# Miniprotein binders against Ribose-phosphate pyrophosphokinase 1 (prs1): the designs that were tried, part 4

Target 1, 284 residues: Ribose-phosphate pyrophosphokinase 1 (prs1), of Archaeoglobus fulgidus (o29666)
Amino acid sequence: MVILVGGTNGLMALKVAKISGLPLCYSHVDRYPDGEKYFRFASNIDGEDVVIFNSMHPNPDEIIFETLLIAETAYSNGARSVTCVFPYFAYARSLDTVKGEALPIKTVVKVLKAAGVKKIITVDFHLQENVFGVEHVDLTGMEKLAEYCLEEFSDSFTVLAPDEKAAFWAEKFAAKANCDVVALRKIRIDAENVIIDDLRTGVEGDVVIVDDIVSTGGTVCQAARIAKRAGARRVFVACTHAILARDAMMRILESGIEDIVSTDTILSPVSHVSVADVIASALS

## First folded at step 8 (miniprotein)

Design p48Q (from s3 with E48Q)
Fold by ESMFold2-Fast, scan of step 8:
Structure p48Q (fold): chain B 284 residues (1-284), chain A 110 residues (1-110)
Amino acid sequence: as target 1 above (284 residues)
Amino acid sequence: SPEDKIEELAQLIEKLVDRIEKLASKGDPRELLKEIYELAEAIWRLFQEALKLGNPDIAEEVIQLAEAILDLLEEIYNLARQGSPEKLRDKIKRLAELIQTLKDKLEQLS
């Protein structure tokens, strides 16, 4: 078994290799002058189980194509199997579409399988459903995020899930923190959806908003306003994947959120928690 | 060329180390973490460029140095969060030593 580092998050791949004791596979990844990719294995992989390590951020299309190219090249050079580790898996927003709309997750899954990928490892995969048609192992950063929040943010808090889907991760976080979780719900009353919160009874002390992804910050900022109105003293955010698109970090801090922490599935100024040991354990 | 890119990355690394030293003295862990990640990314890019030069022995030494630097950067960040000035100074001195060793190895590649 060898770990091959793709175009993103090489720092985590190095940590995983060090923790697991697995050898790092050296390769040449480049571009021709016209922008076409070049790839060559520098290590002998004949008869080897290859682990391709690549997070699908910031350029998911580029990373997906690179991964397909590497997988095909691995088999052409005698690899026994290909496993992909995608700490962050893009294009998993929803399984629901409107007429004429693409469902990219279906396309991505199909081409990974066609390239011979036998196993996919992710961290806090958004859809919470088996979509891959190959072996899928979904790990979680929630326990480590909970430990960080207890040490660095507050020794006592209420966990808040900003919507029903986030409740899945919030419950895992709350179990480690040994506290209750409250989930906000969106209910359609008329032509528009209305957010109904269980915090109408009030909340005392600190609140940690837990989600898997923070992109533009809109969802956590809305949840923070609800928590503050309910009586929260301080509001924090914990998430697995800190995409932090556009001006999200500024918006989050301006909303009254005191601090935010994420994992190193995506490198960011708030990625204080590493899931490298969780991933290394899955490769053993 | 890889040699030109290595020189550019070495200059970037020098600037990032200077920023880390200044930020560590101020005790701002969040700003420090940003610079630490930028340094780690620059070192990873440097490793990738070193592999293109076709000297695997020196590339291996650069990898070992990069790993040591990354481990040390994590220690520096944790010490800054804990407010341990004496230990922080010792680790920053060690970082400067490792960066100098890295520069020496890179000169052998050009």
Scores: ipSAE 0.109, ipTM 0.529, lowest interface PAE 6.1, mean pLDDT 81

Design p51F (from s3 with L51F)
Fold by ESMFold2-Fast, scan of step 8:
Structure p51F (fold): chain B 284 residues (1-284), chain A 110 residues (1-110)
Amino acid sequence: as target 1 above (284 residues)
Amino acid sequence: SPEDKIEELAQLIEKLVDRIEKLASKGDPRELLKEIYELAEAIWRLFEEAFKLGNPDIAEEVIQLAEAILDLLEEIYNLARQGSPEKLRDKIKRLAELIQTLKDKLEQLS
């Protein structure tokens, strides 16, 4: 088994290699002057089981095509198998479409399978089910995030899920933290506007809002305002994937959120929790 | 190319470090944190581009600097939250030195 160093999340690949003791295969990744990709393995991979690391952020289309190119190149050069680790997997927003609308997850799954990807490893996969039609292992950062919050944020808190879907991850977090979870209901007005309602029982002490993804910050900021109005002393956020657009941090701070932590599935100033050991364990 | 992107990102990082130093003097913590976030994103992209060079010596050099840069970014983030501009300036200066060292080594090894 060899870990490929290249593409995105190379730091994670190197951490996993160090923890697991697995060898590294370096790669040359470039573009021709017209923008077409160039790829070459720097090391011999003949007869190896290759593990490709790519978090699908910030440019999922580029990362997906690069992964396909790497997988095909690996097999052409004698690789026995290709496993992909996507700590963050994009295009997992929904399985539902309207007439004429693309369902990108279906396309992504189909082309990964066609490229010979035999196993996919993810961390806190948004759809909460296997859609790949190949071996899929979904790991979680929730336990480590809960440990961090207990040590660094507060000795005791209530876990708040900003919507019903987030309750899935919030429950995993709460189980490790030994606390209850409260889930808010989300009412959608239109594509940009949602209302989060119903923390009517009140809350005492500190609150940690838990979700898998924080991108624009809108949902967690609304949840924080609701928690504060309900009596929360301090509000924190924990998430697996800190997509965090530039302005999201300002919005988060302005909403009364004391601090935020995420995992290193996506590197950011708040990615204090590493899932490299969780991934390394899945490769052994 | 990764080399061109590394040069572009290094220039952006230098610009962001300068902006952060100026904002630290003004005492606006929210605007400061916004720039620190952009700086962190640019640094992570720089690391990713460095790995794309496919050179083990370059990758090892990046690894050696990665923890020091990560530790400094965490210190900078925490100090910015606390509003300690004098301490923040020292850390930002050290970060700029590490980024310059990384840029110089990437240029020499590529």
Scores: ipSAE 0.213, ipTM 0.589, lowest interface PAE 5.8, mean pLDDT 81

Design p51I (from s3 with L51I)
Fold by ESMFold2-Fast, scan of step 8:
Structure p51I (fold): chain B 284 residues (1-284), chain A 110 residues (1-110)
Amino acid sequence: as target 1 above (284 residues)
Amino acid sequence: SPEDKIEELAQLIEKLVDRIEKLASKGDPRELLKEIYELAEAIWRLFEEAIKLGNPDIAEEVIQLAEAILDLLEEIYNLARQGSPEKLRDKIKRLAELIQTLKDKLEQLS
């Protein structure tokens, strides 16, 4: 079994290899002058079980195509099997569509399977359902994030899920932290007015907002304002996947959020929690 | 090529370090935070390209330097957020030293 360093989280792949004792498989990845991808294995992979290690950020289309290219190249060069570790898996926003709308997750799953991917490993996969049609293992960063928050942010807090979907991750986090969970809900008053269910009885002390993904920061900033109005002393954020640009961080800073932490599934200035050991334990 | 991308990123990082040093003197936390974030992105891209070279000799050095640089960037971010620009200069100088160490190592392996 070898771990290929070919994508957008090479530091995590190196950490996983170091923890697991699995050898690294090296490659040359480049582009021709016209932009076409170039790939070549630098290691002999004949008879190997190859683990492709890619987070689908920042350029999910590029990473998906690269993964397909690598998987087919691996089999052409004698690989026994291909397993893909996608710490962050893109295109998993929803299974619901309107007429004429693409459902990208079905396309991505279909082409990964067609390329011969036999197993997929993810961390805090957004859809919370098996959509792959191949072996799927979903790991979680929530316990590690809870440990970090208890050590670095606050000894005691209430966990706040900014919406109903986030309650799934918030409950896992709170179970490890041994604390209360409150989930905000969106309530439509009329055609033009939507309100998030507030903390109507108030909240005491510190609050940690928990979600799987923080992209633009809008959802967590709204939740922070609600928590502050309800009486929260300090508000923190914990998430698995920090898709944060510098503008998102400035919005978070200006919203009254004291600090934010994420895992290293996506590298950012706030990715202080590593899930490398969690991933290593999933590789035999 | 990864070598060409590493050279481009090294040049960008040098420009960003210079801008941060100048901004640290002016006490504008918002502009400092923007440049610190851009520097962090450039450094992560540099490490990703270095790993793509496929050289096992750099793997352990890259991990150690990346960890040191990320820790230092967190310190720089917090100091900029707290409005302590004078303390930033020492941290920025240390950052430049670590980046130079990485560049020297990459040059030796080419």
Scores: ipSAE 0.171, ipTM 0.592, lowest interface PAE 5.7, mean pLDDT 81

Design p51M (from s3 with L51M)
Fold by ESMFold2-Fast, scan of step 8:
Structure p51M (fold): chain B 284 residues (1-284), chain A 110 residues (1-110)
Amino acid sequence: as target 1 above (284 residues)
Amino acid sequence: SPEDKIEELAQLIEKLVDRIEKLASKGDPRELLKEIYELAEAIWRLFEEAMKLGNPDIAEEVIQLAEAILDLLEEIYNLARQGSPEKLRDKIKRLAELIQTLKDKLEQLS
């Protein structure tokens, strides 16, 4: 078994290799002047079970194509099997579609399978179900995030899920933190406008808002304002995947959020929690 | 190429450190948050490009230096949120020193 580093999150691959004791195969990745990819393994992989590490951020299309190229190159060079670790898996927004609309997750899983990928490992996969048609292991960063929040943010808090879908991750986080969970509901008032239900009974002390993904920060900022109006003393955010635009961080802090932490599934200034040990355990 | 991107990122990092130094001496430390975020992103991109060179010695040494830089950026980030510009100057001088060491290391290994 060797760990192959793809185009993103090589730092996590290195950490996983050190923890697991698995050899790390560096790869030479480049582009020709016309933009075509160049790829070469730096180590002999003949007869090996290959683990490809690639987080699908920031450019998922590029990372997906690169992963397919690496998988086919591995088999052509004698690999016995290919497992992919995608700490963050893009294109998992929804399984619902309207007439004429693409469903990208269907395409992505089909091409990964066609490339010979036999197993996929993810962390806090957004769809909360297996869609791959191959072995899928979904790990979680929620326990590690809960430990960090208890140590660094507050020794006692209420967990707040900013919407119903986030309740899934918030419950895992709260189980580790041994605390209460409240989930906000989205109420659609017309085709364009959505209202988040309020905390009518009030809240005391500190609050940690928990979600799997923080992208623009809009949802967690709304939840923070609701929590503060309900009586929260301090509000923090914990998420697995920090898909933060540059200005999202300022917006989060300006909303009265005291601090935010994420895992290293996506590298960011707030990615203080590593899931490398969780991933290493899944590979042993 | 990874070498070309490393050179571009090194130049961007140098410009961002200059902006951070000027903001720390003149402005509200909260204005530093955007520059700190942009600098952290550039350093992570530098890491990813260094890994693509296929050289484990470069990867290991760059990782150690950039981890030190990112730890220092976390300290600067916390001080910026607290509104303490006097304390930031010493931290930002140390940041510039570490980034120069990182640039020298990359040139030595390439």
Scores: ipSAE 0.034, ipTM 0.508, lowest interface PAE 7.0, mean pLDDT 80

Design p51W (from s3 with L51W)
Fold by ESMFold2-Fast, scan of step 8:
Structure p51W (fold): chain B 284 residues (1-284), chain A 110 residues (1-110)
Amino acid sequence: as target 1 above (284 residues)
Amino acid sequence: SPEDKIEELAQLIEKLVDRIEKLASKGDPRELLKEIYELAEAIWRLFEEAWKLGNPDIAEEVIQLAEAILDLLEEIYNLARQGSPEKLRDKIKRLAELIQTLKDKLEQLS
């Protein structure tokens, strides 16, 4: 078994290789003058189980194509199997579409399977179900995030899920932190937007908002305002994937959030928690 | 490619230092935090380029430098939130020193 470092998050791939004891597979990746990709294995992979390591951020289309190119080239050069590790898996926003709308997850899954990918490993996969039609192992960063928050943010807090879907990750986080979980629910009662939340009795002390993805910050900022109105002293955010698009960090700070932490599935200014140990264990 | 990313990072560091100096007593902390975020994002992109060069001896040193830089950025971020830009100068100087070390390591790969 060898680890091939793909187009993104090579630092995590190196950590995973060191922790697992698995050898790195070296390659030459370049572009021709016209922008076309060049790829060549520098290591002998004949008879090897190849693990392709790529996180699908910031340019998922390029990363997906690169992964397909690497997988096909691996089999052409005698690889026994191809496993992909995608710490962050893009295009997993929804399984529902309106008429005429693309469902990109179906396309991505189909082409990965067609390229001979036999196993996919992810961290906190957004859809919370197996859509791949191949072996899928979904790991979690929630336990490591909970450890960080207890050490660095507060030794006692309530966990808040900003919506019903986030409750899945919030419960894993809270189990490790040994604390209470509250999930916010959004219900339209009238023409105006009304949120029915479980903070009607109030909250005391510190709160950690837990989600899998923070993109624009809108969801966590809304949850922070609700927590503050309910009596929270300090509000923190923990998430697996810190996309932090379009001034999200400034928006988060304006909402009364004290601090935010994420894992290194996506490298960012707040990616202080490594899931390399978790991924390495899945490859043993 | 790595030289271009190193140059971009050097320019971003220069802009951040200049911004901090201008905002030393009367600046908007939110604008300072935005600059810190942009710097951290550029450093992240630089590290993605560094591993593509494929030297395992230097790879371990790059990981250690990346961890030191990210830890220092966290310190800078926390100090900036406290609203005292003057305290950041020594941390920014050390950040520049670590970036220079990273540049030197990347040049050894060629």
Scores: ipSAE 0.012, ipTM 0.464, lowest interface PAE 8.0, mean pLDDT 79

Design p51Y (from s3 with L51Y)
Fold by ESMFold2-Fast, scan of step 8:
Structure p51Y (fold): chain B 284 residues (1-284), chain A 110 residues (1-110)
Amino acid sequence: as target 1 above (284 residues)
Amino acid sequence: SPEDKIEELAQLIEKLVDRIEKLASKGDPRELLKEIYELAEAIWRLFEEAYKLGNPDIAEEVIQLAEAILDLLEEIYNLARQGSPEKLRDKIKRLAELIQTLKDKLEQLS
C-alpha cells in the first residue's frame, strides 16, 4: 500500500504516512501552457494498493478531473487497487433536484467508479447518507475538535447547532465534550430570506457553534448574534471544513465570535486540529 | 509552473510581513488581523505548490517549517488581539527568519 498525493493537502497525506507507516509517493502535477494537466508518479507503484489523497477545495472540478487522471495512471502503471481519501468532498449540497437541474453528486460518484476507484474515505460528509456505488467510509473530526475546544477555548460550554442539519455534527461534538446541545431552526419566509429561530431557554456561560462547513460565515454569524442576545458570555466556532470564502474570517471576528477552529481537511489559518490519525486508523 | 507560483507567493509573503510590521506599531487590531489572515493563506498556498514538485526528503523539512510558521502566526494573532505591539516585532522577525529558511529549502526542490 502506498499513499499518493494529488494537488491539495500534501501536508496531511505526509502526516498520515508517518502515523500509518505507509510509504509516500509524491506526484509531479503541472499544467501545459494551454492549461492542460500534466501528471507523473515519482515512485514505482507496480503491484501496489494505491491511496490517493486529494481534498476537493479550492477548485473542485479541477481536483475531480485530476483524481480521475491519477487513478487511471495508477492502473496503467500496475496498481492493484485505488482507494481515494477526500478529506473534503465537494458537490454534496443536496440529493433533490427540480426539472432540468443537474445533480452533480451522482455524476461525480459515477465517474470515480468508472475510473476504477474501489473505496472512498471522507471526513464529515455533508449528505449524511449513502450515495456511492462503491465502499464508503465516513470518518469524523468532531471528537478532535471537541478536545481542542475544551483545552484551548473554554472548560465548560453549551454546543449550538446553527440549523437542524448541523445538529448531526453538534451531537457528535457534544458527546465527546459531555455537554448540552441546542439546535436552531431556520425558518424560510420566502426563497430570498431565512430567519433563524430564537434560543428560547436562554444560555449561560460560553457557547461553541458547531457545523461541518463554514463557507461565507453568514450562518455562524447569525447564530452568534442569537447566542449573545440569549446571554452567552463568549462565542466560539468549530467546524470540520474551513472553506472561509471571501471575507468570511473578518465577518466572523466582527460578529463578536471570539475565535474559530477547524480541521486540516482544508488548509487554512485556523486549521489547528489534525484528523491525520483518524484517517491513518481507517487505512490499517 | 509550480516554480513560478512559488516565487510569486514568496514575494507576496515578504510584502505581507513588511505590512504587518508597520501595522503592529500603529495599534489597529482589525487591520492587523486581516493582514495576518492573508499571510497565513499565502503560506498555505506556498506549501501546496511545494508538494507538487515531489521530493520526499526535503518535503519533511518543509512540513516542520510549515508547522513552526503556523504556530508563530497563531502567537502573532493572539498578541495582536491582546494589543501587545512591542512583543509582535520579535515574533515578526522570527517569522521572517523561518520564511527565509523555507525559501532556501524550496530552492532545493526546484
Scores: ipSAE 0.011, ipTM 0.379, lowest interface PAE 8.6, mean pLDDT 78

Design p52L (from s3 with K52L)
Fold by ESMFold2-Fast, scan of step 8:
Structure p52L (fold): chain B 284 residues (1-284), chain A 110 residues (1-110)
Amino acid sequence: as target 1 above (284 residues)
Amino acid sequence: SPEDKIEELAQLIEKLVDRIEKLASKGDPRELLKEIYELAEAIWRLFEEALLLGNPDIAEEVIQLAEAILDLLEEIYNLARQGSPEKLRDKIKRLAELIQTLKDKLEQLS
């Protein structure tokens, strides 16, 4: 078994290789002057089980094509199997479409399978179900995030899920932290008006808002305002995937959120929690 | 090429470290945090480009240096957030030393 470093999150791949003791297969990844991709293995992979390591951020289309190129090249050079590790998996927003609308997850799944990918490993996959038609292992960063929050943010808190879907990850986090979880619910009054159930019973002490993805920060900022109004002393945020823009980060801090932590599935200044050991364990 | 990208990023990183050193003395935490964010992104991009060279001889050195720089960036981010300019200055100096070490090692590649 060898680990291949793709075009993104190579630092996590190095950590995984170090922890697992698996050999790291170096590859030359480049572009021709016209922008076409170039790829070459630097190591002999004949007869090996190959693990391709690529996180689908910030340019998922490029990363997906690169992964297909690497997988096909691996088989052409004698690889026995290909497993892909995508710490962050893009295009998993929804399985619901209207007539004429693309369903990108279906396309991505189809081409990965066609390239001979036998197994996919993800961390806190957004859809919370297997859609791949190949072996899928979804790991979680929630336990590591809970440990970090207890150590660095507060020794006692209430976990808040900003919506019903986030309750799935918030419950995993809360189980590790041995604390209560409260989930906010969006109430649709009509097509244009949505309100969120608030914490009418109140909350005491510190609060940690937990979600899988924080993108614009709007959802966590709204949840923070509700928590503050309900009596929260300090509000923190923990998420697996920090798709934060620089301005979103500052907006979050200016909203009265004391601090935010994420995992290194996406590299950012707040990616203080590594899931490398979780991924390494899955490869053993 | 990765070599060209590495050189461009190394120059950007040197400029960002200089800006951070100057901002640390002025005490504007919001401006300082933004520069630290840009520095962190530039350093991650630099290391990703270095890994794409496909050279196993630099692997162990890159791993060790990447770990040291990431740990130091986390310390710098926390100190900037807390407003400790004296400690921040020492950590930024160490960061500049590690970046110079990385640059020197990368210059051996041809």
Scores: ipSAE 0.027, ipTM 0.487, lowest interface PAE 7.1, mean pLDDT 79

Design p52M (from s3 with K52M)
Fold by ESMFold2-Fast, scan of step 8:
Structure p52M (fold): chain B 284 residues (1-284), chain A 110 residues (1-110)
Amino acid sequence: as target 1 above (284 residues)
Amino acid sequence: SPEDKIEELAQLIEKLVDRIEKLASKGDPRELLKEIYELAEAIWRLFEEALMLGNPDIAEEVIQLAEAILDLLEEIYNLARQGSPEKLRDKIKRLAELIQTLKDKLEQLS
C-alpha cells in the first residue's frame, strides 16, 4: 500500500488522498529554538511505498532540505521506496551558465538522488526534459486551465504564448480549447539588442496569455501590451504556477489584463483550478 | 509547536481581516490586494499546521472552509478591481464569518 505524506501544500495532498483512496500520513514539522528543523512521522510507514508532497514555494531552500530530511527519515523507518511529488519545482530557470556561476538545478537533482528518491512527479516542469536521472513524470494543468477559461473568462479567444518556450504549454491549452495559438519570439540582433516578434497581422476578440510561471508579471504584462496594440478586446492570463510577488497582481491588472487564473500547485487568491485529480491519476 | 503556530497564524489572520476592512472602505485596490494575498497565504499555512494535528474528519471540514474562503477572496478581489463598495462590504462581512468558523474548527483540533 502507498502512504501519502503531507508537507508543504498539505491541502493538495489531502485532496489527492481523497480522490485516490490512498492513506494520508500526517507529519510533525517544527524548529528547535536555534532554528534547526524537527521532523517526525505520525503514522507507521514500515514496508510502505512513500509519496512525499512538497511544492518548492515559497521558500525553496527550506522545502528542498525538508524533503531530503523526510526521504532519509522514511528509509530509516523502513520505507520500501520514496516518490516525490513537487507540483512546483524551483531552480529550473535554465541549463545554461557562465564560468564561475552556479547551476542550482544540478545540485538539487544530485541531492534528491542521493537521498534515495526513485521517482519525481511534477506539473508543467519548466525545463521540458528529464534532468533528474531517475524516473520523471511531468503532468499538465493546461487542459483544466483551458476548461476554466472557456467557462469563466470567454467562450472564444486566441491563445498567446509570451515566448517560444511558453509555446509548449500554450499548444496543450489551445488543443483543449480548440483555438488558435500565436507565439511571440525573441531574436537577438547583437549583445545589447533584442526584438520581439509581435502580432503584426492583428488579433480580433479576446486573448488568453498562457505560460507555466508568472513571477513578477513582467513577461505577461509585455505580452498583454503587444496583444492590445494588435487589437485584442480583453486580455486574460492562465498559468500553472502563480508565484506572484504581492505587487505583481496589481501591476498585472494595471497593464489592462482583465483577470488571471492559476492552478493550486502554488496557493494564491487566483489558484481556482485544482490539479489534484491529475496527480491522483498518476499515483493509481 | 503546531498549537503555538496555529495561535500565531490566527492572530495574523485577525489583523489582516481588519486591514482588509479598512482598505476596502478607503477604496485603495493595490493595498487591498496585498492584504488579500497575505490573508490567503496565512490561511494555507494555518491549514498545513492543522493537518499535522491528525483528525481526518475535521481536516475535511477545514478543506471545505479553505475552498469557501478562497472563492470569497476571489470575489473580493474582483469587486475591488471593479469598484463595487456596497457588495465589497457584504463580502468582507462574509469573510469575517468564515474566519470565525475556521477559528472554531481549529479550536476543536487543538
Scores: ipSAE 0.011, ipTM 0.410, lowest interface PAE 9.2, mean pLDDT 79

Design p52R (from s3 with K52R)
Fold by ESMFold2-Fast, scan of step 8:
Structure p52R (fold): chain B 284 residues (1-284), chain A 110 residues (1-110)
Amino acid sequence: as target 1 above (284 residues)
Amino acid sequence: SPEDKIEELAQLIEKLVDRIEKLASKGDPRELLKEIYELAEAIWRLFEEALRLGNPDIAEEVIQLAEAILDLLEEIYNLARQGSPEKLRDKIKRLAELIQTLKDKLEQLS
């Protein structure tokens, strides 16, 4: 078994290799002046079971194409099998479509399978369902995030899920932190959204908002306003995947959120929690 | 190419360190946080590009430096959020030293 470093989050791939003891095959990844990708292995992979390590951010289309190129090149050079580790897996927004609408997750899965990928490993996969025509292992960063928050943010808090979907991750986080969970609910009445929450009678002390993905920050900023109005002293955010599009980080800080932490599934200024050991364990 | 990108990022990082030093003495915590955020982003991108060069002999030293720099950035970020700009100067000086060490290692990779 050998780890092949893809175009994103090579630092975590190196940490995984070091923890697991698996050999690491560096790859020369470049672009020609016209934008076409160049790829070459730095090591012999003949007869090896290869693990391609690549996170689908910031440019998921590029990363997907790169992964297909790497997988085909690995087989052409004698690889016995290909497993992909995608710490962040893009295009997992929904399994439902309306007539005429694309379902990108289905396309992505089909092309990965066509390239010979036999196993996919992810961390806190958004859909919470098996969508792959190949073996899928979903890991979690929630326990590591909970440990960080207890050590660095607050020794006592209430966990807040900004919506019902986030309750899935918030419950895993709270189980490790040994604290209470409150999930906010949104019900659409007429043309307007009405938020129903269990904080209407108040909350005391610190609050940690937990979600899998923070993109624009809108959802966590809304949850923070609700928590503050309910009496929260400090509000923190923990998430697995810190996409943090554009000015999201500054909006979050200006909303009264004290601090935010994420895992290193996506490299960001707040990616202080590593899931490298969780991934390494899955490869052994 | 990765070599060209590394050079661009190294120059950006040097400019950001200078701006952070100036802002630390100026006393605007919000502007300081923005520059620290941009610096962290540039350093993460620098490490990614360094790894793309495919030189395993120096990669271990680069990883150790990366972890030290990122830990220091977290300390700087936390101090900036607490509104303690004066305490940042010593940590920013240490950051500049580690970045210079990183540049030396990257020149060996190229």
Scores: ipSAE 0.012, ipTM 0.463, lowest interface PAE 8.0, mean pLDDT 79

